# VH-VL binders against q9h9l3: the designs that were tried, part 271

Target 1, 176 residues: q9h9l3
Amino acid sequence: PRKMVAIDCEMVGTGPKGHVSSLARCSIVNYNGDVLYDEYILPPCHIVDYRTRWSGIRKQHMVNATPFKIARGQILKILTGKIVVGHAIHNDFKALQYFHPKSLTRDTSHIPPLNRKADCPENATMSLKHLTKKLLNRDIQVGKSGHSSVEDAQATMELYKLVEVEWEEHLARNPP
Short names: E, the ipSAE of ESMFold2; O, the ipSAE of OpenDDE; V2, 0.75 times the mean of E and O plus 0.25 times the DockQ between their complexes.

## First folded at step 15 (VH-VL)

Design y59 (framework fv_fezakinumab; at its last look DockQ between E and O 0.02; V2 from the best seeds 0.00; counts 0 for: pae E 14.1 > 2, placed apart)
Fold by ESMFold2, look of step 15:
Structure y59 (fold): chain C 176 residues (1-176), chain A 123 residues (1-123), chain B 111 residues (1-111)
Amino acid sequence: as target 1 above (176 residues)
Amino acid sequence: QVQLVQSGAEVKKPGASVKVSCKASGYTFTSYFMHWVRQAPGQGLEWVGWINPYTGDTFYAQKFRGRVTMTRDTSISTAYMELSRLRSDDTAVYYCARSGTYYYDSGPRFDPWGRGTLVTVSS
Amino acid sequence: QAVLTQPPSVSGAPGQRVTISCTGSSSDIGLGYDVYWYQQLPGTAPKLLIYDNSNRPSGVPDRFSGSKSGTSASLAITGLQAEDEADYYCQSYDSSLEGWVFGGGTQLTVL
């Protein structure tokens, strides 16, 4: 009996010229959209660019943020053994320095039945904002204050539910 | 070794039909979409459509709707494209190309491509 | 006309850097669809060079890089080599046409 969670992360710029993406917030929701984890995370290296326009992260959020190593341990305990749903989720796992088993990973940017429901080509990579607008009639990531990882994780779970039965059956017959 | 092997060149008259095949090997045929892309002599690439080999579902570019039919035979891992009511401007190399849609790090990326099938339409 | 606009040709000397632009519209790249790049050597099928805007498949050297901003994408080739002489195509999805679209192609000449 596998439980299912959705994850979304926000990143800031570290390293030379701020080009490295480092984890600065992570939100995890359960199947019903209840928040299981939502923490600001302090990268192990100097933040060069908060990327606030997209990340929503400001300097004040880092003051009491959980150090990366501690946060990673907490997050991985939640993810272990579960089906993990995300959008373009490889980038989230890269920022966590972790790669969840492919058989337990669901990426809403790469699910053909979901694209079909949105009247998009089945192998297109669609933005979360676009899919959410078309399929849930909701606007997310509104304004210039940056994304909310809680809002995005909740939207991602709701999108997956639209195709869950079909896609889980497909994966059972076509293991990755 | 992942490969797509296409059928040989065809010469057709206007008004005829042509059916091009694309045999896949080295991977699970039904786990990836198959696309068809054409290239007229000296011209660029033009997308024709896709087939989902698992379901048999198809989707065609607007320009080709009503003239193209894509099918597959999963028992021999082969995709087909048939183009009817041929015109001289259908002269092109027709490529099949695999794309993925459901695996982690998978997305719409055309890899590999077949070598192409030249279809010449002349009176 | 091609839906995505590329320069018809670009030239560079060995060792130099060249860029190839790919300009779309609000119904394709500007709507948020990812960009893909293909290299086509004379007499051969296209080969995937860049996917999801900036990712390289295994075996593609890091002197090839891609980026996307607004309605445009760019392919950069550094350390230009004679073997890079080829045609280059960008690709995306266009919602108005309900289909995959390619740029018109860019012929790269190494001088």
Scores: ipSAE 0.000, ipTM 0.506, lowest interface PAE 14.1, mean pLDDT 87
Fold by OpenDDE, look of step 15:
Structure y59 (fold): chain C 176 residues (1-176), chain A 123 residues (1-123), chain B 111 residues (1-111)
Amino acid sequence: as target 1 above (176 residues)
Amino acid sequence: QVQLVQSGAEVKKPGASVKVSCKASGYTFTSYFMHWVRQAPGQGLEWVGWINPYTGDTFYAQKFRGRVTMTRDTSISTAYMELSRLRSDDTAVYYCARSGTYYYDSGPRFDPWGRGTLVTVSS
Amino acid sequence: QAVLTQPPSVSGAPGQRVTISCTGSSSDIGLGYDVYWYQQLPGTAPKLLIYDNSNRPSGVPDRFSGSKSGTSASLAITGLQAEDEADYYCQSYDSSLEGWVFGGGTQLTVL
């Protein structure tokens, strides 16, 4: 069986009116929740909106941030060959401008058994915060300081572990 | 309909540079990656690189790093590929091709393709 | 030279079934990346034939089918027709190269 990692990214706004979501932080944890990667990342374009309320990113974090292309290379080396777990993970991959095999991707925002376990509609898209509270009895993304990508990645992995056996079996029978 | 219209054929000397254009229409230019693929006469397809027209970020095949520059002008939905220090073995038809930006959208499939631009490098 | 390996040529009579193999490695197809197929008629640009291993775009006849197993993929053409004479290329993503890769291409001749 392949090793699993969980990923969470924070994005800032670049481009016209800050509508482009650019990677500004990436956190990757292993199956046990140990941090494998956690870096602030400098987008190639000028940051128009730090989105601090949500991202937790401030201007000071970009002073010694890792250039995007360097960070991307580092991150891809970690992800390659792994089962990558994330919440609404398409946003992370989009920010990375990266294609990970669908068969090796696990999105906790689209796992019906997970929603069922949380007494949510199976086909609904639930937030990481909600699922974490319901299933792990833990509050994440609290306060006004923004999200912690490490905390979110860890929560994502823990959520997946709750349904890992059932979901992996389902995927084996129904490969994407 | 979705179309990619490329610039005309080019003839260059070794050591020179060539810049090929690809104008997109029929879709949102910044919502898809633009790839460049070349094909030497009688040979197979070779991926050169891609550009994200939204961000301007580029990713090149290792073989072409240092010689290729991909750019775009979003105001006219046009992508450009410039290849410098041309050699005879750079003689090829150069294609632009559209793809999705990540798996959860249209995906990485190359569709459609431009009709190609012949670049001939000869002394 | 090409990262993915295809037979240089295949041939078949009208109505027959032909298959074109595409052999990759543990860093591309074997890693789980999807395979794409393109048809290139003589003197024309490539055209998407198969995406995501086995899906056909609109306009592609059901005579064309794709499959993937292990480190290899295959394109099958049933009921071979004269118009199928073309070059066929497989494509995937290679993690080691951090880029898209093509097969060497297969020339299909209809006898």
Scores: ipSAE 0.360, ipTM 0.800, lowest interface PAE 2.2, mean pLDDT 92
ESMFold2 (binder alone), look of step 15: mean pLDDT 90; pTM 0.926

Design y60 (framework fv_fezakinumab; at its last look DockQ between E and O 0.85; V2 from the best seeds 0.00; counts 0 for: pae E 3.6 > 2)
Fold by OpenDDE, look of step 15:
Structure y60 (fold): chain C 176 residues (1-176), chain A 123 residues (1-123), chain B 111 residues (1-111)
Amino acid sequence: as target 1 above (176 residues)
Amino acid sequence: QVQLVQSGAEVKKPGASVKVSCKASGYTFTSYFMHWVRQAPGQGLEWVGWINPYTGDTFYAQKFEGRVTMTRDTSISTAYMELSRLRSDDTAVYYCARSGTYYYDSGPRFDPWGRGTLVTVSS
Amino acid sequence: QAVLTQPPSVSGAPGQRVTISCTGSSSDIGLGYDVHWYQQLPGTAPKLLIYDNSNRPSGVPDRFSGSKSGTSASLAITGLQAEDEADYYCQSYDSSLEGWVFGGGTQLTVL
């Protein structure tokens, strides 16, 4: 049995008109919700849009932020060999410009039993906020201060734990 | 159709630099990663590195760190690979090859490939 | 130099079945990374033959098949034809190297 971690990343806008999503914060928690990693990350390019309302990232957070390549190395070291749980996790991996094995990836935005448990259509893509409220009776991503990647990663892990047994069995029978 | 058109053959002396180009067409250049792979005469394939044309971020094989530079010009959908301090064992056909940015968009499989650019390093 | 291990050569008569093995390690295939296969005809660039262990791109005959188990992958060719004579390379990702790796290549000769 492999160790399991949950990841959540926040992105800022770089490039022309800020349309490029660049990693600006990454949080990783273990199975128990303990923080293994939580760093602000400095993109290699100038930040055009902090996307603060969503990302929670402000200019002050970038003053001592970890350079992207260094952060990427640290993050990959943590993720390697782990089952990685995330919500819409392809965005996180894309921002990391990293490929994690499909067989070791769990995306809570695409787990039919989880949606079913939340009385949502099984094939619908539900938000982390909605699922967390419905299944954990907890409010996340509230206010105007932006998201907390640690909070989101913890919520993601807790959601997955609700369907872990059933989903792992399903995956064993139907490997990706 | 998706095509990768590479620059022509190069002949260089040891110690020199070579810059190979790869022009992409038939798809959105910035939506896929571009890889470079080389093949010495009669030898196998060797991955050199990759670039994210959207961000410009590069990742090189350790063997080539400090000696290879990958760049791109998005205005003309062209990727470049420059190899410096050339030596005889750098003689090879250099290929550019496209891959997805993640599993949902073609993933890390290389398709298509350019036709290759022969770089000969000799005294 | 190749991280993945392939037999240097295999041969078969027309109509026969041949298999090319690709052996990795716990940091690549064994870690769960998918394997891709490429066919390289003499004097040409490699062409994607199999992706994600067992999928065939459009235009690839169904007599080509791929599989993966443990730290190894395998390419099988049934109904061998003269046109199949080529070099075949497996590919995966190595987490320890943080990069893509190829097998040493297998030269397939059709007798």
Scores: ipSAE 0.907, ipTM 0.945, lowest interface PAE 0.5, mean pLDDT 95
Fold by ESMFold2, look of step 15:
Structure y60 (fold): chain C 176 residues (1-176), chain A 123 residues (1-123), chain B 111 residues (1-111)
Amino acid sequence: as target 1 above (176 residues)
Amino acid sequence: QVQLVQSGAEVKKPGASVKVSCKASGYTFTSYFMHWVRQAPGQGLEWVGWINPYTGDTFYAQKFEGRVTMTRDTSISTAYMELSRLRSDDTAVYYCARSGTYYYDSGPRFDPWGRGTLVTVSS
Amino acid sequence: QAVLTQPPSVSGAPGQRVTISCTGSSSDIGLGYDVHWYQQLPGTAPKLLIYDNSNRPSGVPDRFSGSKSGTSASLAITGLQAEDEADYYCQSYDSSLEGWVFGGGTQLTVL
C-alpha cells in the first residue's frame, strides 16, 4: 500500500499584468497532518503581483525563499510514489510543472461522495473553505492575512479521510 | 484544424547552430506545452525538452542541457528550438509535438506532431 | 538506449492478432504513469494511436487496443491488415529522469 500526503500551494502573479500564476509557497502534510514540507519559494520570473490578500505572500517572504528549481526537486522527491491529495490539485501540479500519476492523485474538489456528505450536488465544484465548514465544523482562511497552505493542506487531508474507504474502493473498480 | 507547421530542412557544419521553428494553428497556443523530439535516421524517438508558451518556462532533457534553447513568439503562435555546437550525431528529424499541461485536458500524451525538420550535420 | 523495452520486430498474417510489449521500470510504468502508443508509417511523423493505456483517439479502429499491468504495457492489433505495417512506439513518463521516455520501437510486418 502506498503512503498518502496532502499538498497545497500559494501562487503569486508573474508575466504580463501579473496574470501568470507562479509558485511562491508549498506545504505538504502526512496522513496525520504533520508538516513534511513548508517553504516559501522564489519564482524564476519577476513578481508583478504578490496577490497577498489571497496568497499571504509578501516581499519579505522572498528574501530567503528557496529558488524554484531547488524547491521543485525537494517537493517532487516527497511526492514520488505517494498518493497525493489536494483541492483543485491541477493548479498545484501546473505551478510545479509536474505530472503526478492519475492513479495516485486525489482531488477533493471532484469527489462525488464528499459533496453528498456536504448536501451539495455531486458534480459541483465546492471550495475548500465551504467543505471544511460544512463537514468539519471548522473555519479556515479567516481574516485578511491570506491563506495558509499548511492549514489548507491539513484540512484537505481531513476531508479526504471522510470518504477514503469508499473512494479508494471506487477507484480500484474504476481505474482513472 | 489543429496543425503544427515546421520550417524546412537544414544542412549545417559541425560546430554550427541550427534554429527550427514550429507554427501552431487551430488551438490556443499558450494553453499547451510544446515539445521537441528527434529521430536520427533509422533510429527511435528521443525527447529533447518542452516549453510552456504562456510562461516561457523550459525544461530540457539532461543530455541536451547547455546546448539547447527553446523559445517562442506568442504573437505568431510559433515555437523555436536552437541546438548549438552541432555534431554529426545530431543529424536527425526534429519534431515538435503538443501535450497538455495537466491530466484532465490532454495530459502528457503527444498530439499532434509536426511533420519534422531534417537537420543534417555534414563534415 | 531506449528507456522502455520493446521487441525490435513482430509479424503476423492478415486477419491474425499480434501484440507488442512495452516494459519499463518502477520509476515509470511501475510507478503508475500511463502509457501512450504511436504509429509511424514509413516516411511520416508519429501519430497518436492509444493514450492513457487503453483509450483510442477518434478515427483509430477498435481493432487496436492497449493494456497496462505492473511495469509493462501491451498493444494488441486484431484483424491484422496490410495498412498496419508500420513502426510502433510506446511512451511514458519517468520520475527519476523527470522526463518523457520512449520505447525503442517495434517494426510490424504483415505477411
Scores: ipSAE 0.417, ipTM 0.810, lowest interface PAE 3.6, mean pLDDT 91
ESMFold2 (binder alone), look of step 15: mean pLDDT 91; pTM 0.932

Design y61 (framework fv_fezakinumab; at its last look DockQ between E and O 0.06; V2 from the best seeds 0.00; counts 0 for: pae E 14.5 > 2, placed apart)
Fold by ESMFold2, look of step 15:
Structure y61 (fold): chain C 176 residues (1-176), chain A 123 residues (1-123), chain B 111 residues (1-111)
Amino acid sequence: as target 1 above (176 residues)
Amino acid sequence: QVQLVQSGAEVKKPGASVKVSCKASGYTFTSYFMHWVRQAPGQGLEWVGWINPYTGDTFYAQKFEGRVTMTRDTSISTAYMELSRLRSDDTAVYYCARSGTYYYDSGPRFDPWGRGTLVTVSS
Amino acid sequence: QAVLTQPPSVSGAPGQRVTISCTGSSSDIGLGYDVYWYQQLPGTAPKLLIYDNSNRPSGVPDRFSGSKSGTSASLAITGLQAEDEADYYCQSYDSSLEGWVFGGGTQLTVL
């Protein structure tokens, strides 16, 4: 069957007052949670706000970061032809300046059966942290040092596996 | 006009240190990385390292780690490279070269270069 | 030993075409890093000739062109002129060395 990966990205603020989100880290894991890619990425624009509390990105990470053009090429090569799982994944694709085919995209923030397993309203948008705590009995994004995109990608893949059979069947009946 | 003006030639004995300067003009000094590249007589180009003048952060090629120190003085738009425990095979022309990042132009490129500083290490 | 491999010399008559190869590895050019070319006239500092594989700075004539494929890059010079007699260096970034790397240089002689 078609191979599946999970992706998570961390962004920093660029543009006026740091309001534009630009890619500064990307992690990709396979179905078993093994890391296929994990790089700090140097945005093409001046960084105004590292957003460190949430992103975990500091100036020192950017010193030897992979330039965006190169990183994007590496990442897209990995994603091509695969089912890509993420949480609120539109933001990740926008930061990559790329949108994966909807038929090959899985967004754990928009899967009603997953919310139901977590005893949450089926049409609510739940955080990765909340779903992971409820369904995997795991605390992620702990402390004020920011998120780990490896940790988050791994959690996202594990969450998707909980509903994979049901959701893949749903999508076969209801193509996007 | 963008220019990099380097300090004059130096003659040193083995075991000494040398400090080369590179004064920038015609652009915002802190917006670009400064690189150092050397060229031994009759030989090719060898990258030594870079400094980010905004932060003072440095990165040195493995061959020079432990012997090179790069600094800058932003008040006079000047970068410095100091090489210690000199050997005869450190005889070379030492160039400074500016590079952009993906922030400020179409990617990193070494442009312009200084005219070079000859450092001669002889017994 | 230079990380990027270039032929030591190349020659051509005025008006002819020559090419200069630059061969790297999977940790530099082959990983997708861009290639830069520099011209060094006798007794002078290097000057940027080609950036981002194929782009010319203003003032560089279009008889200079660059390309990249796989782990290799090439500089082509057409309509050779006596003033093109110089050393030419390729450059890229290498992830395993975590730094910028140059080719060994190619001496172009215009016959």
Scores: ipSAE 0.007, ipTM 0.503, lowest interface PAE 14.5, mean pLDDT 87
Fold by OpenDDE, look of step 15:
Structure y61 (fold): chain C 176 residues (1-176), chain A 123 residues (1-123), chain B 111 residues (1-111)
Amino acid sequence: as target 1 above (176 residues)
Amino acid sequence: QVQLVQSGAEVKKPGASVKVSCKASGYTFTSYFMHWVRQAPGQGLEWVGWINPYTGDTFYAQKFEGRVTMTRDTSISTAYMELSRLRSDDTAVYYCARSGTYYYDSGPRFDPWGRGTLVTVSS
Amino acid sequence: QAVLTQPPSVSGAPGQRVTISCTGSSSDIGLGYDVYWYQQLPGTAPKLLIYDNSNRPSGVPDRFSGSKSGTSASLAITGLQAEDEADYYCQSYDSSLEGWVFGGGTQLTVL
């Protein structure tokens, strides 16, 4: 079987009025939760909104941040060929401007068995924070300092592991 | 309807530069990637690169790195491809083509295509 | 030059079934990337024919079908018609090249 990694990205606002979501941090963990990648990333355009309350990104984090194109190359090298687990992962891939094979993608925000396990509607989109609290009895994304992408990636992987067997079987029977 | 209207045919000398335009209409220009693909006479399709009109980020095929520049003007929903240091084997029809920005949207399928712009490089 | 391999030409009589193969590698189709097919009529721009391995856009007849297995993909055309005479290209993403790649193209002749 293919190796599995979990990814979580933080984005800042660039462009007019900061409406463009640009990658500012990316964290990747392996199946065991070990950090494979965790870097602050410098967008190619001027940052208008750090979105700190959500992203946890501050101006000081961009001083020695890795340029986007370089970071993207590093990240893609890690993701290539792996099953990539994420929460609302389309946002991460969009920020990376990257296309990962659908067959190798797992989005914990769209796994009915996971929602069912958490006593949530199967077809509802639940937050990572809610699922983590409900199923792992752990609080993430607390405080005013913003999110920790490492923490979120680890939580995402742990959540997926709860339904991995069932979901992988489902996907085998119903390939995307 | 979604349309991509490209600039007219170009004739250039070796060593010169050419800039082809692609004006988009019928959709939100910044919500889709714009790709450039060329086709030499009697040959197959060759991907040149793509640009994210929203961010301006570009990604080129290695073959064209350092020689191609893709830009866009969002105010007029127009994408541009400039190829420099032209040589005879750059003679081709150059197409712009739209695709989604991520797999869960419209994905990487190229649809629609412009009608193409013939660029002829000859001494 | 093409990363994906297609037969240069195929032919069939009206009403027959023809198949066009697209052979990739472990860094593109074999890695799990989807395959797309395009039809290019003589003197025209390519047109999306199949997306995500086997899906047809609106307006594409159901006699066109796509499939993928392993490192290869296939386009099948049933009930071949004269209007199907065109060039057909497969497309995928190559992780080693970090870019989109096309097959060499297949010229379909209707006899």
Scores: ipSAE 0.791, ipTM 0.911, lowest interface PAE 0.7, mean pLDDT 94
ESMFold2 (binder alone), look of step 15: mean pLDDT 91; pTM 0.929

Design y63 (framework fv_fezakinumab; at its last look DockQ between E and O 0.61; V2 from the best seeds 0.00; counts 0 for: pae E 2.8 > 2)
Fold by OpenDDE, look of step 15:
Structure y63 (fold): chain C 176 residues (1-176), chain A 123 residues (1-123), chain B 111 residues (1-111)
Amino acid sequence: as target 1 above (176 residues)
Amino acid sequence: QVQLVQSGAEVKKPGASVKVSCKASGYTFTSYFMHWVRQAPGQGLEWVGWINPYTSDTFYAQKFRGRVTMTRDTSISTAYMELSRLRSDDTAVYYCARSGTYYYDSGPRFDPWGRGTLVTVSS
Amino acid sequence: QAVLTQPPSVSGAPGQRVTISCTGSSSDIGLGYDVHWYQQLPGTAPKLLIYDNSNRPSGVPDRFSGSKSGTSASLAITGLQAEDEADYYCQSYDSSLEGWVFGGGTQLTVL
């Protein structure tokens, strides 16, 4: 069986009116929640909106941030060949400008058994915060300081572990 | 309809540079990646690299790093590929091709393709 | 050179079934990346024929089908027609190269 990692990224706004989501932080944890990667990342484009309220990213974090291309290379080396777990993970991969095999991707925002366990509609898209509170009895993304990508990645992995057996069996019967 | 219109054929000497253009229409230029693929006469397809027209980020095949530069002008929805230090084995038809930014956005399949631009390098 | 391996040529009579193989490695098809197929008619640009292993774009006849297993993919053409004479290329993503890769191409001749 392949090793699993969980990923969570924070994005800032670049481009016209800051509508482009650019990678500004990436956190990767292993199956046990140990941090494998956690770096601030410098986008190649000028940052228009730090989105601090949500991202937790401030200007000071970009002073010694890892250039995007370098960070991307580091991140891809970690992800390659792994089952990657994330919440709304397409946003993370899009920000990375990276394609991970669909068969090796697990998106906790689209796992019906997980929603069912949380007494939510199976086909609804629930937030990581809601699922974490409901299923792990833990509050994440609290306060006004922004999100912690490490905390979110850890929560994502823990949520997936709740339905891992059932979901992996489902995927084996219904490969993407 | 979605179209990619490329610049005309080029004839260059060894050591020179060539810049091929690809004008996109019929879709939002900045919402898709633009790839460049070349094909030497009688040979197969070879991926050169891609550019994100939104961010201007580029990723090149290792073979072409240091010699290829991909750029874009969003105001006219045009992508450019410049290849420098040309040699005879760079003679090929160069194609631009569109792909999605992620699986939800048509994914990494190339569609459509430009009609190609023949670049001939000869002494 | 091509990273994915295809037979250089295949042939068949009208109405017959032909298959074109595409063999990759553990860093591309074998890693789980999808395979796409392109048809290139003589003197024209490649055209998307099959995407995501087995899906047909609009306008592609159901005579064309794709499959993937392990480190390899296959394109099947049933009811072969004269108009199918072309070069066919498979494509995937190689994680070791961090880029898209093509097969060497297969020339299909309709006898």
Scores: ipSAE 0.896, ipTM 0.940, lowest interface PAE 0.6, mean pLDDT 95
Fold by ESMFold2, look of step 15:
Structure y63 (fold): chain C 176 residues (1-176), chain A 123 residues (1-123), chain B 111 residues (1-111)
Amino acid sequence: as target 1 above (176 residues)
Amino acid sequence: QVQLVQSGAEVKKPGASVKVSCKASGYTFTSYFMHWVRQAPGQGLEWVGWINPYTSDTFYAQKFRGRVTMTRDTSISTAYMELSRLRSDDTAVYYCARSGTYYYDSGPRFDPWGRGTLVTVSS
Amino acid sequence: QAVLTQPPSVSGAPGQRVTISCTGSSSDIGLGYDVHWYQQLPGTAPKLLIYDNSNRPSGVPDRFSGSKSGTSASLAITGLQAEDEADYYCQSYDSSLEGWVFGGGTQLTVL
């Protein structure tokens, strides 16, 4: 069967007024939640806003960070040919400058059965934090230390597993 | 209402450069990639490359690297393709075409296309 | 060289059904990337005909349809009409090239 991974990224602000989101950390876990990749990544552009409150990225993390082009190559080798699970995953692919096949992409922010399990409106876009609390009884993204992309990727995989059978059957009947 | 209007036909000598323009209207210019695709007389379609008008990032097909430059002017919603050191086998119609940028846009399909700009390279 | 393989030509009589194949590799269609089809009438720019394997844009007659399986895709035209005489191109994305890729084109002749 086709292998499955989950991804989560943290971004910093680059470009004018720090409004461009650039990749500064990426974590990938396998189906069992084992970490396959976790690196701080140095954007090719000057960092204007570390966005530390949400990203957890500080200047010290950039000192030995992997340059974007190298990290992108490593990440794409892991993703190619696999089902990739994420939350609002288009933001991750945009930051990677990467187009993954729709048929191999799973976005936990857009899965109606998952919302139903959480007693949320089927077509609402729910936060990862909210779904994780409701369905896994876990608090993630706690405090002022910023998000952990490892923690978030692991939570995303566990959430998908709750609806995997139903959703994979749905996609087989309704190809994206 | 979405429209791509290209500059007029060009005749060039070998070794010269040509710069073709593509003016976009009816949509947010910076939200989509702009591509260039060429078609030699009696031949198929050949992808040249893209520009992201928001970031100015470009990506060129291997065959054209070192000879093609893609730019844009966001104030007039216009993309440009410049091809240098022209050869006779660069004679073609050059199209601009819009695509989505990544997964949640319309994907890597081309819609719409410009009318094309004929570039003739002859002595 | 075209990355995707199409037959150079196909023909059919008015009212008949024709199909045009498009074959890729494990780095494009076989990896799961969608296929799009364009119609190019003589002297005109290509026009989007089918997108995401099987979807028809507004204004395209329902006698045009598309499908994809494995490493290949197919465009079907039923109720063939004289105005369908055109060149047809398939297009996808190839991950190893990181680029947009076309078939070589198929010239449809209506007999």
Scores: ipSAE 0.475, ipTM 0.822, lowest interface PAE 2.8, mean pLDDT 91
ESMFold2 (binder alone), look of step 15: mean pLDDT 91; pTM 0.936

